VHH binders against Formin-H (forH). Designs and how they scored, part 7

Target 1, 361 residues: Formin-H (forH), of Dictyostelium discoideum (Social amoeba) (q54n00r34to394)
Amino acid sequence: VSLNEIIDLDREFELLLDKLAIEDPIKRKQMQSLPDISKRTLLEQNKADIYRTVKHKGPIESFADVKSVISSINTKHVPIDIIKTLRIHLNTADRDWIQSFLDNDGVQPILNILKRLERNKNRKRKEHSILQWECTRCIAALMKIKIGMEYIASFPQTTNLMVLCLDTPLIKAKTLVLELLAAIAVTDRGHGAVLTSMIYHKEVKKEITRYFNLVQSLKIEKNAEYLTTCMSFINCIISSPSDLPSRIEIRKAFLNLKILKYIENLRADYNEDKNLLTQLDVFEEELSTDEQLNSQQGTQIGIEDLFSQISSRVTGTPSQQELITLMTHFQRMSSSNLGLGVWTLYNALANQLEDELKIHP

## First folded at step 1 (VHH)

Design m08 (framework vhh_8emy_2)
Fold by ESMFold2-Fast, scan of step 1:
Structure m08 (fold): chain B 361 residues (1-361), chain A 121 residues (1-121)
Amino acid sequence: as target 1 above (361 residues)
Amino acid sequence: QVQLQESGGGLVQPGSSLRLSCAASGFTFSTYWMHWVRQAPGKGPEWVSSISGSGGSTNYATSVKGRFSISRDNPSKTLYLQMNSLRPEDSAVYYCAREYSYLRDTGFDYRGQGTQVTVSS
């Protein structure tokens, strides 16, 4: 990215803040600190909205009454223009209005539209894709506010219905859904919701395994921005857990779907796309790092490994003979007629002793 | 998980220079605005400097403009703050922070443990 391109972005974003009537100096300064990707996304959304606002006013003329707005979208046949008008308003409304919208279940009508579109997915394909796009943008607008993000992360039904948009033919809608899911996944509460939503996606779409359609899209889709976002989403859900076992388990699903072969092909096909290559590098570097950590920590440590560690610390010390005596007791237990119960009893006694001595793993 | 680890602080005399570093992990570093924020004992946090994801745009608090320089190395996922002509009033714990914007309720969603800078004769 060139210096002129960066300067132009910051200047354009300042003009956007003027158009959004953001006049508080502290708010403007904080918003100038947004990621470049977020600034570009907002500029793209706002440019489309500016050119279309006059054409798509709809029957929502007053936003003072939140309940009236919700009633307008809580019908069986919601015009696309009404949803567009709502989306524009959600991007500019103050926190109190958004809080009232959430408190009065304003998200539910949007979710009902997405649910209905999934039931009728073979009908009016073009209108369905546009309506999915506008509904997803309303969710995106809500997620820009802390209370909206917390709401969406707290209710798995929202992410469950968002993932249904991943099979839309509209590439920009798939890209936005993955961006939103990635943002949710990096929150502690939202990570679990996103993982659960991918199970829901598998069930509704009748996938062979979770993530099958997502991974296949890396082969099928030829849009670099989508591919970058898809890899970023995958990296986010794998790396969000701080514990090694969780990361290994999540990554295993992708490895089993042969993602490494698709990454190899993407490197060849998009050899000059810095953003995509960065996401491919992240996947492979984190895999390598975790494999090294896994070999060191012994998450599935075997009997021989455990004994090797114990004997290396004890051999040549006064405790060596006591270890031999303990092993002899275990040998006798293994040949006894008492079975599994004896081993569980010894474990219970060991746990009690460790608690008394305050020895913990 | 997102992790930010600051280093490079210490005790220096007025007029000296220090370079702070922040090692980032657990997110796509190159796409996020990054900030340096400081907090002196008994005072609230003060924003010091910001840098865009690409490194092409930088901003500074009026109190440090011309003396401090923010930079980043995206391949190594490291953020830097070069502090020149240090003054006693620069004494504070310096934190590396990632910006996640709620658009209308902007703030820092992740912060490191901090590194102590003391400027004293």
Scores: ipSAE 0.000, ipTM 0.115, lowest interface PAE 18.5, mean pLDDT 77

Design m09 (framework vhh_8emy_2)
Fold by ESMFold2-Fast, scan of step 1:
Structure m09 (fold): chain B 361 residues (1-361), chain A 122 residues (1-122)
Amino acid sequence: as target 1 above (361 residues)
Amino acid sequence: QVQLQESGGGLVQPGSSLRLSCAASGFTFSSYAMHWVRQAPGKGPEWVSSISWSGDSTNYATSVKGRFSISRDNPSKTLYLQMNSLRPEDSAVYYCAKPSYEELWRTLGDYRGQGTQVTVSS
């Protein structure tokens, strides 16, 4: 198996459309515009006759016994062909088989392979990239069934290993991972798992801040489909929470990484790419909408609420007396005839102090 | 939302004919190609036949070509498989299948129904 065989998607998809007897030019063009993950999903789903051939020749002789299948992949050195055979089977297996696979910890051997690949990346081989790709496709196959999607969304251990694939040199592999993570992130339970996984990614990759490598990829990568998928993923993790404060907090991380400047550059470089431009528009429109809502809600947050939050954190600490002293200074200012100018001056001084102390949102 | 209901299976003698039906709902049936796949005990799924969205183009597995005929009725949202000259090797559960043409998160459900059992025995 070559790397080119894995990423030669468009050629294989054209053959699939021929096999499916899809000859209407409009419908054909519509399907050719599908995301890579959807095309790969269709290719795997519609190679059911290949499954029979691979099963007869492959190292897994029977899929009737789920535990035997799991045992065959739960070894220290798993041949790539075994994982490929498993991937094909996962795309065609019924719900009962998949449920048994999940119940017997069938996902864990796949995760163990991904862990070993991450530990041994100092001696990267072509086989490592192919095995990482096939394991990711097994996860994608499980996500086709609701029980598999729920399983993956419920356990951040799976998404933790998926995010480590974001730094792979295989553009199609990192695009697939982002597409899968975006699908997970739009679910309530999955959103938290994905956010936790991005913290894990920062720790493992020794990033200066969360999302650093992801945002840098918007400048480095020249693949329009990847860039579109990356922006879509960013939009999904920001917009999934129903509450404004959570969206603002998540978005601040990207704004601090100068994503708006990268968006400007992407508009210039990809001025005719409608899919990418749509995702760039979504980011900016949602930012604008939330800033308006935040202005309204910020105005509604009273002095008493803010003070309550401060005092609850400071009461009982050595800082309590200093807070009382500070409030006494503000009380004297409020009783003076100095007006707005003094409050503005204090705000300017506070901003300077916060910069010196490196206090950022 | 996607629902597929197969019917028409049964016990028949070698050389007999049988017609399978699949009632589809929850999607725009006339916009999708459709498939028949089968699974015999102890074996993996085997693709049997495909039909284009319009019904103008059809494909068949080598093992059934010339004996089976796939067709569809878009107004009634029904897919058919006419099986002629049945052999013992054709014994399997037959499933109607819709391809996943939408984004992954919109198609994260079963693409086939519960199936219909065909047994060819003397």
Scores: ipSAE 0.000, ipTM 0.144, lowest interface PAE 18.1, mean pLDDT 75

Design m10 (framework vhh_8emy_2)
Fold by ESMFold2-Fast, scan of step 1:
Structure m10 (fold): chain B 361 residues (1-361), chain A 121 residues (1-121)
Amino acid sequence: as target 1 above (361 residues)
Amino acid sequence: QVQLQESGGGLVQPGSSLRLSCAASGFTFSDYYMHWVRQAPGKGPEWVSSISSSGGSTNYATSVKGRFSISRDNPSKTLYLQMNSLRPEDSAVYYCARTWGYSDRLPFDYRGQGTQVTVSS
C-alpha cells in the first residue's frame, strides 16, 4: 500500500453519481453518506472510465508508444519511479496495448532487472527489495489479462526469475510471488514451468533439496497471510495434476521435509485463523484420499505386472543386459541377512538419482 | 508534446445537432482510451462519454445516453462526439481527454482547451 496510490474516493464517487444522473441534492447527500466499502463496490460494479483532475507524475507521455516504453526500461540503471509508472500503466492499459507490449518483448527488460538484482553488484537491501516488489507487481498486472497470463505461463524464464524473489525479506513481495506462482501452477502449461522453476531455485540458492527454503519458511515466518498463501501454493502444485502418480511424487518431496510436523505446530500457533486452518485441512485431507486411492491401485499393480511392463520396454534393447544385472543384484539382496534396511537404502539412492537427473512424471 | 484540440462547438437551438471533433497529436492515439468531459459555468466537470483504444467499447453518462454517440478514427487521430436532440442543460465547454487505458481509476493525463456549446432559444 502506498500513499501515492490512495484514490480520492469521494471525488470518484461524485462522478459516478453524475453518471447515474442522480441530481437531487437530498439523494446525493444520502448516497455520499454511504460507507467507503459500499462506495468502492458501486464504483467497481459500474466499470466505466471517469474523469479525474489529477495528473500523473513522471514521464507519462513516453508511455503512449510501446517501443518507447520498452526502450525506457531496457537500460542498465532503471529508476524505481519509472518501474512504478510502468506498473500503473500496465494495470490500466487496454488489451491491444498489452498485446503490442508482449509482442515487442516488453517482459524481457523486467526480467533483466530481476536477474541483475541477483548479482554481486547490488544496491542496498531495502532498495533492492523495493525494486523486486515493483517488478513483481508489473508481472501481476500483466497476469490480470488472459493474454498476459498465457504469456507468463508459457515462458519458463519468467517463473525461474520470479522464484528468486522468494528469499526477499519483504514479506508482501514473497506473498505476492507465491500467489502468482499458484495461479500459474493451476494451468496445464504453467504447472510444468513452476515445477522446473523450483528446481532452478534449488540450484541457484544451493538448497539441500527442492522446496527446502519454502518449507522452512513455515517455521520461520510469523505472518498469517504469508503462511496461508504458502500452504495454498503447496496445495496447488500438488493437486493440479489429474493423475495420481504425479500428485504422490510431488507430495513426497514435502513429506520427506517433515511438513506434517510443521502443519501440527501451525495448528497450535494459529488455532483461530480460519483461512490458514482451511489450507492445512486441505493438505491433510488430500494426502489421506490419495493414500487410499494409491492403496487400491497398488493392489491392482503387483510386482509381476510392474516387471512385465519394464521387461516389455527393455527386452531387445541395449539396456536388457543392465536390467538382468540389476535383477541379479536384487536376487542376492533377497537371499541376504540384510533385510528391509537394504531395500530402503536402494530406494533412497534411486530417489536422489532421479531428482538429480530430473526424471519426473 | 501531447496536444488535444477540440472544435465544432457553437450556438444552437434546442433539439438541434452538433458534431464535435478532437484532433490529437504527439502520441500514439490508437493506444489510449478517449473521453469527452463537459463543464458548465459554476459547475464541476462532468464525464460525458468514453471509447476504448480500438473503438470496440463505448460508455455514456445516463443524461446523454441515446442522444450522444462517441466514435474515433485512429488513422486520422481524431475523436468525435455526435450530439443529437440538444437541450439547454447540455450547454457547457466540452473537452476531450485521454487516459492510460482500460481503467477509470487513473486521472486523465491531458485534456484540450475545450470548445463552447450553447443551447438556447
Scores: ipSAE 0.000, ipTM 0.102, lowest interface PAE 20.0, mean pLDDT 75

Design m11 (framework vhh_8emy_2)
Fold by ESMFold2-Fast, scan of step 1:
Structure m11 (fold): chain B 361 residues (1-361), chain A 122 residues (1-122)
Amino acid sequence: as target 1 above (361 residues)
Amino acid sequence: QVQLQESGGGLVQPGSSLRLSCAASGFTFSSYAMHWVRQAPGKGPEWVSSISTSGGSTNYATSVKGRFSISRDNPSKTLYLQMNSLRPEDSAVYYCAKEHYWGSLYREFDYRGQGTQVTVSS
């Protein structure tokens, strides 16, 4: 929930107090001092009462017991109406309820649904896309609360399943997923999780290189809101790191995919779309600024800086031992008086291997 | 690392004008709604104004509506607050705040800057 939603909430809540005929100034002030979550809950309850005459008994009988709610969604065939009911509740639930939901692994059943939908991806029924959309909206509802955002940013399994939704034909769903991933990428822990998830996306979707499908969507999709959100996501993952080398490395992946040509085409096709043009401007201006900063930094990136970056990514992974072994080989080479020729040979072999394996930054 | 740097505060007389600036870095400025929040001595934070990602939509607290104007320059990654007809009750530390993507309360704003002091006194 944004601050713009909060200002609307206060006005709507004032109207609710009028409707309920709460005229006592003291009682009215006490109710106006309620937390925004409580005000939103009361507004939704009042809204539900207007539509109560519609005879749809939800399969979730009570939200008082968090574990019962989780059990209701932890089945092989979860009706879409159950997920819709959960989404509505997650948008209005108190922080303590959400904390209990997270502590009892309430996110896992939602992820299991998304995983099953991905397994059945060859069955592209409308119901499939709608269920994927509702599950994504449940994740969005959780992210409206700080504890939910922190939970999602801390568990890469969540972002891994979210990126698989980017291949959905439902434009609203992939637009929302990109918005959520951008929000996660801005957090301290979330940026790494999102980058790792894009590697996972490459592996699962068998992309030639990371970000290939994302960049191709800038040419294929004709929805201005999606294109704006996609560019915003790209800008976010590039600009989130405070250090210049990280921004250059991430941006290089997009430049190698010829994103500048696609930006030129988008400017021509969407000449009057201010929101999209702003995101295109951001990409090009930040590129220019970083190129200027890179030119002003005397002495190219050093050996210690490069090693620090490699070590940070490899330490604690299965690849750590292989890195130690490679460094041991290099240590022996450095002490052997063999000179420039051997290092040049290793570079030539590395370049050939990287080309054959299609390893691009 | 998200950074917000406010500037433009000072000591002014009632009826004066001030323009506050907030320089943003470490995130894609154009992708987030931005807010101004103020905190007077001994009082809790008060939301002052908000602006949408494009600048096309603005909102103001009743206490400042008609006197303050929020704007943004996405290319320069700068947020502004034009304050006119300043009153003693406007005296506070003014904070630039990035919208928490899913914040519920103004206190839940992420990446609030260090603030800039505005004092309106005779």
Scores: ipSAE 0.000, ipTM 0.181, lowest interface PAE 15.3, mean pLDDT 77

Design m12 (framework vhh_8emy_2)
Fold by ESMFold2-Fast, scan of step 1:
Parts: sequence; C-alpha cells; structure tokens
Structure m12 (fold): chain B 361 residues (1-361), chain A 122 residues (1-122)
Amino acid sequence: as target 1 above (361 residues)
Amino acid sequence: QVQLQESGGGLVQPGSSLRLSCAASGFTFSRYDMHWVRQAPGKGPEWVSSISGSGGSTNYATSVKGRFSISRDNPSKTLYLQMNSLRPEDSAVYYCAADYSTWLYGSEFDYRGQGTQVTVSS
C-alpha cells in the first residue's frame, strides 16, 4: 500500500525474530536475508497461527460444527456465498478447528468443486471464475497455518487443480496461485507434487511442452508482481532438489523454451524493479554455479595432477627424454588443428598396446 | 551423509596471519550459505563471517571487519577464512557451518564440523 509499509517490513520481521526467540546469530542473519515476499509470508503465518491458537478457540468451536460445515460444501451444487463464508471462516478458525476440518476430509469437497469447474470448460463465465477464485482462496487460507500447509503439500491432487487456475483472466488470481505453488514447491513433499502437477497442466491445457504457457507468460504479462512471482516459482522448482542432475534436468526444460531471452528482455523493461531483478539474478546465478559443478563431475583426476605424478617418477631417469619427446608430439598435435580423430586414434593404439602387455607380461 | 572438516589452525604470534579451510562433502556445496563461528574457552559461540552459496555476498562481524576475508571454491567444495593482523582475542576454536534451512523449506539443517584451534600468543 504505502512506501512506509515497504520500509517497515524489515523492522517488523526483526520484531518477529525477537518474538520467536531466535537468538542464534547465524539463523537470524540467514532469515534476515530472505526476500521481502518470504518475510511477508512468514509474518502473516505467525500472525495467523497466534490468532487461531489463542484468540478464537472458544468462539470458533461454539459457532461451527466441523462436520456440518463440510456437509454444506459437499454437494453437487455449492452456492458461491457458502464458499466465501468458508474462506472467511478458514481465515479465522482456531488451530483445533482447522485440524478437525483436515482430519474429516474438508479439503476434498473444495477439490471436487474445482474438478467440476474444469470439466465444464466455461471459465469465461463470471460465476465460474469467481467460484474458482474463492476455492483457491480457501486453499490459501489453509496454507497460512503450518498444519494446513503441510496437509496441502502432502496432497498432489490439490496442486493438480490449482495449476488449472493459471489460465484465469484475473492477474491477481494467477499471482496468488503461483505464490502458493512456490511455497509448496520449496517443501520436501511438495516439490514432487508440483512437478507432477505441471505434467497434469500440460496434458489438460494441451501445451506443446511442460512449462510452455508459464514461460510464454513472461513475455505476455506486463504486471511486475506477477512476473516476480512467476520467476520465484520457476526458481523454487529448479532449486529445490539437492542433487545436481535433478536441477540440470528441470532447468533444461526452461532453457529449451528460451527463458534466457525473456530474462534479458525483462531486465531491460523492469530495470528498477528490485524484487523482479533479484529473481532474475537468482536464476542466472544458480545456472552459472551448476554449470561449473557439472564441468567438474567427470573429473577423477586432472591433467596437471596426472603430469605431476608422471614427471615425479620419470624426472632424473633415462626415461625423461622419451617423456619430453612424447609431450612434444602432443604439443604439435594440439597446435596443428588435427582435431579429435587423431587423439582418439592414439587412445585406441595405447589401449591395444596395454592389452598386449597384459596378455604377455 | 554430511561432513565438514576444518583445518589450518595453530599457534601464532600477534600480528601474524592464518588461513583456515573447511572441506565439505555429502551435500551440494554451492547451494548452501557458509559461515565461520568461533568459541573461546568459557564463552558462548560468536559468529565471525558468512558467504552466500554463489560467493556473491559476504558479511563480517564488526570485531573482524577489515582483518578477515571469507571466500569459497565451489568446484573443490572448500570454504576459506583468511585471518590477518591476528590479536590475542581472536584465540578460539573455529567452526564452519552450512545453512540451507528457511521457514519456507520446513527444515533446519545446520551442519557444523569438529573445529580447528587458533591460539594467538607470544
């Protein structure tokens, strides 16, 4: 809203760290380096958890029977006003009520509504878009508290239906969906669910390749908040795996879609947008780092190390001159543009000689 | 299986220099922010310096700023701390630590090695 709110974010986050008794300098410094979006999310989650655990336990339990609420949404035709009421209630209910809601399969009716909306293929109807939006906001409300986030991250069916909302004309809805998917993708269980959901998205939306529509949105959309969230989501799914091969494989899909050209264009068009530039930097820095790691993966011992071992054993012996002669041959080969074929031939000949020596030692 | 192994400590005179190393294995080194933390006898741990996974950003405690330099070599999975103009108050066991945890990741992985002793005295 205001510039003062942006300025005050770091101060409010510092107060949150104090409140949570995070005194470890390393932990505190690491958390202070989080992106503004992550800090805001943590502040909202802490506020929601406190509100639900302490503030509203009695009133919420007295007002709404969990099973009756679930029954009201577990029907073939659910009025929009009932879903709006559910969304408000999920935002204010205490933790015990939410736990009971999750335990009694309260999420499933919401998913059933999203499935029915997709089957009808009528997203251009205002009522369709509003109901889809309200169902997504119910999921968002659940994800504001830890138990809800953990539940949603464990359910691949939820993320499957959330990705279908990405084709909505409402930019704020697309942004919310990507923000929620990014939050899920950075959890251990949620990463796999999100990757599977992007396959589902490709199949349902008939994309040429997985991520095609997502990457094209970086060119089409002109909303900086959306673009920042989209890049954050892409960064989360690429960087979540701890192993290099997985990151390379996921990133390859985006590189093949020419994402680097879109990043270049975004830097030019949004040169003063700190949040977007940070996400573009993250993508390129992670790519550079992984390329360096990948170049080292096949190396058990380098050329310099091999030569050092040979020279230490041969220097001062009668074989020293022969080694110099061999190295001179290799130097001439490398400087004469002979190409790979000659090196391959020498390796084949060396292998044959070694085989012969092993047969007749 | 995560392993961090510090080395390079020793007994040195005031005003001299030392370079500490930390060899990492069992995790993707370049994805982790790395830290140096020290602990003097009878005192609590004190954060000394941090470096981001890419090496693009570094931070230093006020007590060492201008004297110490943190760096990393991601291909060799090694973290360094160059300590110049050493003072008696720098005497401590130095530990390296790796930090990947954020609240968004739902996990807290803080790795710490066995430490290397630095003693600065005449």
Scores: ipSAE 0.000, ipTM 0.113, lowest interface PAE 15.2, mean pLDDT 75

Design m13 (framework vhh_8emy_2)
Fold by ESMFold2-Fast, scan of step 1:
Structure m13 (fold): chain B 361 residues (1-361), chain A 123 residues (1-123)
Amino acid sequence: as target 1 above (361 residues)
Amino acid sequence: QVQLQESGGGLVQPGSSLRLSCAASGFTFSSYAMHWVRQAPGKGPEWVSSIYSSGGSTNYATSVKGRFSISRDNPSKTLYLQMNSLRPEDSAVYYCARSDYPWTGEYRDYDYRGQGTQVTVSS
């Protein structure tokens, strides 16, 4: 058997162990040490279950009844193991099961756990970070299917609670949250939700301004994967709007927080990290492109801008009345069904007059 | 505004190699996971490979694993598919596709795809 086939088998078998909720390190290691033929046999047996609800041992004995699963997690004190088991199931459940889970408000108990953790943040325990991580992974599992992503993007309560996890000391949880928020932000509905959630984050965390803690993390955190994901998220929320004014306004918040100085420092500290350097390049290239577009729009004269310039020069002079008369002629032409021919005639006459008077723009 | 333009297809002999390219424009390329999808005459679309937005994670269909390599160059907004040891059954129109989930695996839909580039493997 080839090395590639062996690597594929081990990867597929690890996914099977996840599906079967085998998280005991000793049991997992024992199963991973099984001969290849045994692993293949178990994978073949499990193929029949690819569209079935995962069987599990412990407090949740069956996932066939969606409402029973929701009831098991909709309690005041939910054991971490129950959330882990739910997370594993959500990664493997079929579309119909997930649809039923969403329709029966299955996301709400997960959000309630995150709300309780935020309420008790002054009494943080080891299990606090683990619960935030497992709840975030449940949300991640739901987002892997289109109906779950659409649900999460449609309900601002979800993104509001996700952003509160950004201040966790657990780097892998912060990284995952930013990845999920970036995925939501590239959708039209989700972009607005994420921007609103960052305002909520500012209010709850008592930030001086929106994005303050996020930008400070670029200085504080020394994890290249996190820094890359953070820059990717920032680039994503700035560039998602198709209109230039929106991009400039969002980017201005980051520029005011001196992000360019942090980018300069990151280039020096991570000069060989191609993924991070790519995200830094994207920020600066999009800034330059939008600055150029903004300058071009400022130098391109639209009708209103052109009129404003003429009006400013002519108002209060004897020529003001003549301008009003000329504009009245144009107003009449604009309501005419033969407008184009008349406009070209006016332009031809103006050109002849300007040539005679030696006036050129 | 989203545009994906594939190139690099052609007629090659079995056992040959070919590299496909996809030029992306109209969106922030570095923020999206990308896919290669192929469709042979008379068959439905088949997912070939995926790459995460940063390029750090890749996935392959079992039929191409070990023979094909997906990669991306975010600064140039280009996606690549290196195809080695080509077989007649690899003959298809190959499409560059933007994931409808920016970070996603092999089981995902796409919201945009290019016009495709024809790959024909025949003697």
Scores: ipSAE 0.000, ipTM 0.172, lowest interface PAE 15.8, mean pLDDT 77

Design m14 (framework vhh_8emy_2)
Fold by ESMFold2-Fast, scan of step 1:
Structure m14 (fold): chain B 361 residues (1-361), chain A 123 residues (1-123)
Amino acid sequence: as target 1 above (361 residues)
Amino acid sequence: QVQLQESGGGLVQPGSSLRLSCAASGFTFSSYTMHWVRQAPGKGPEWVSSISWSGGSTNYATSVKGRFSISRDNPSKTLYLQMNSLRPEDSAVYYCAKDYRSGLYSPEYFDYRGQGTQVTVSS
């Protein structure tokens, strides 16, 4: 060990004692008399703490100037620790600071990070998922205050990027995104934004129909908290409209994707999970209530309405071609000189088949 | 302008019953899912119960299921919470809230809450 190494150690240790406010001369001399290995150990421990403190502060020296904070996050390569520091600040900042952050377009750099992560999606790395998670938590922090929620609900670019995050392999991030989207969907302005964003998701992810990946996740995912949140999100987007026709229209998309079969399977697999069962009950009870109301307003259903219901349930499934074939058979029957008897025979055969398959209205 | 006014709270002994009321105005009450949310001193808000716009669907937090009953009267624009077999841990300020809430969503994100009504269960 060189004299220079000894001098550096003693100098650094004096700085540590200053930082710890060791002012008692006796205490200070006692600590200065520690073996070099003990001094190095204390410095290493405090260097880790100093590094955490410096990382927490990041390049953001002060939160007094909102524009400087925004500039710090508006760079091509933003360290995760800077976004963590921002998240902590957003959770504790006063209303005036948050208003200034929103007014100076502070959300845009966060959205730019999410856009960049989506563009580089084919280069999936754990670091990318963590950065996406921290950005989502910043959005969550903003949504805790009314002005932040109103801002996010008003700008569909935000919900568009949030729905793309549903592809993340990190289950806790998917769960948070769905929780936030559900929160947005229950607001009058946010409901339309979320529905539009789900159409955007279909286009970007090339889904065969809207909500396909979301509904499939009810079969694939084995995490009860995620499943509960996913069902809750579905319930929120269906129940938010006050008018019956809008609820029926939105619900049709999920019924067409065989969600009732997945609900049946979830009841079997999670029979003691009260939170999940509650969300499954909500879906089925709202469906029953709305079907009853629909029957009161339209006691007679026409051929076109009936076919529309069948088509909406079958379109996008392997059964679509079979339906076309069945309609072709009926077209041939209607074009023939056959009377009422052939239609009643088909109905009798259908009734017998339904009985054997245990299909009942 | 949405307004919610809670009433019916008070000081009661364990095992007692109370019925809370919430008078709603400024929106089409019969078109919205309604909630009861409570907040105990030093604790965060806790969702208690919800009822669909028609009254056809009701949901309860595990801690109150079987003891509390939520109902609504759409003609009078009033929401109710019947609380039976009250326990000291039910002591909280009870809030009426508009908007649908999942069991996992923070009640802090509710669109509107009233001023609340204090329920104290103490022997």
Scores: ipSAE 0.000, ipTM 0.208, lowest interface PAE 12.8, mean pLDDT 77

Design m15 (framework vhh_8emy_2)
Fold by ESMFold2-Fast, scan of step 1:
Structure m15 (fold): chain B 361 residues (1-361), chain A 122 residues (1-122)
Amino acid sequence: as target 1 above (361 residues)
Amino acid sequence: QVQLQESGGGLVQPGSSLRLSCAASGFTFSDYAMHWVRQAPGKGPEWVSSISGSGGSTNYATSVKGRFSISRDNPSKTLYLQMNSLRPEDSAVYYCARLGWSEYSRYGMDVRGQGTQVTVSS
């Protein structure tokens, strides 16, 4: 369930901190600890000031004409200040303005910028990452309204480009992308879109398996906020389906990537980080609960379960390619007219080898 | 160190009332919106209710609206959920949660307590 239906002082103050580009966690917490009267005063003062300041910066002189705003961002080289101006406006625009923006394909220029940044990555990495960050924040602003969230959830082209941003060196951008994807994934239509986008990510980034880079980031990244958000996203995509088979299938992909070993390492390295530990606990508790429920549904060890266990031990090791080769042999046998006899012969050979190597149950 | 501790769960009959409490520590309670989230066996977490830091704004899931009331006492750092006209479908483990300040905060929540079980017998 999305929290976009909650409207209160704390939510509006969070928007103000976004408008002021206050991204430092310490500064943000300090501001959030202000009395309600101070928060209301700052909201009133800065709302008017931001509109006045933005009106005098760059080529966006008026937000009355939606098509004019869209044309100003639909150019080959969009200055970062224009995208910042758009982001500030999107956070305060009314529903009718946002609806008109969506209806006139206002999202497409933002997606075009992200597409160009992906094609030209590494040329000017800092400016590149900042523009990517501002575009992602525009998408975030749109998602704060139900019509924007439904639009993003309905069109996989948006989530496809969002997942490509996960390889950015800017940790706050990766964190925001995962947070937004998690919010999309909790919706019925959005869950499917996010799963499809992770397949797209695998194809574009040449991953061995879906989620490979995401799970590896749990080992590589040393930022506690990112790690917490990453685990939260993983928990979200696994737990969003209400049906047990879907949860088991999605979770298997992560188990096969040895996520449980990374969780053990994260517990050791971040033993006092309550937020991260909570997400690690959620993953393990839901795994245990679902395993118990699955056991109650007639515990039969099938081919899929056996292969899942083998795959989890072999994925990411030099043995992975050998397993693929073995499975290719089995695939050829299964498509032949040889029948039961060849499988029994293969089992006899395997038993003989296991005896020689002293491998026993 | 952020801590959330739920209490007040139990076994009740349909139509009964129950009041859940959550004691918070390790953070400035009044600065955070607080939430109740529930999870029934074999199902994902379901958001139940939210309350702003000041207590001035509340929101409820459609399934509980009119029956449940969320409230808070900032001086004692305690969150409450008053549950009236309980139904068998309300049976779940109820978690006190602090969600991230962004509306796009995680499905699983920012911080949650250990939970308190509510069972409504048919």
Scores: ipSAE 0.000, ipTM 0.119, lowest interface PAE 16.9, mean pLDDT 77

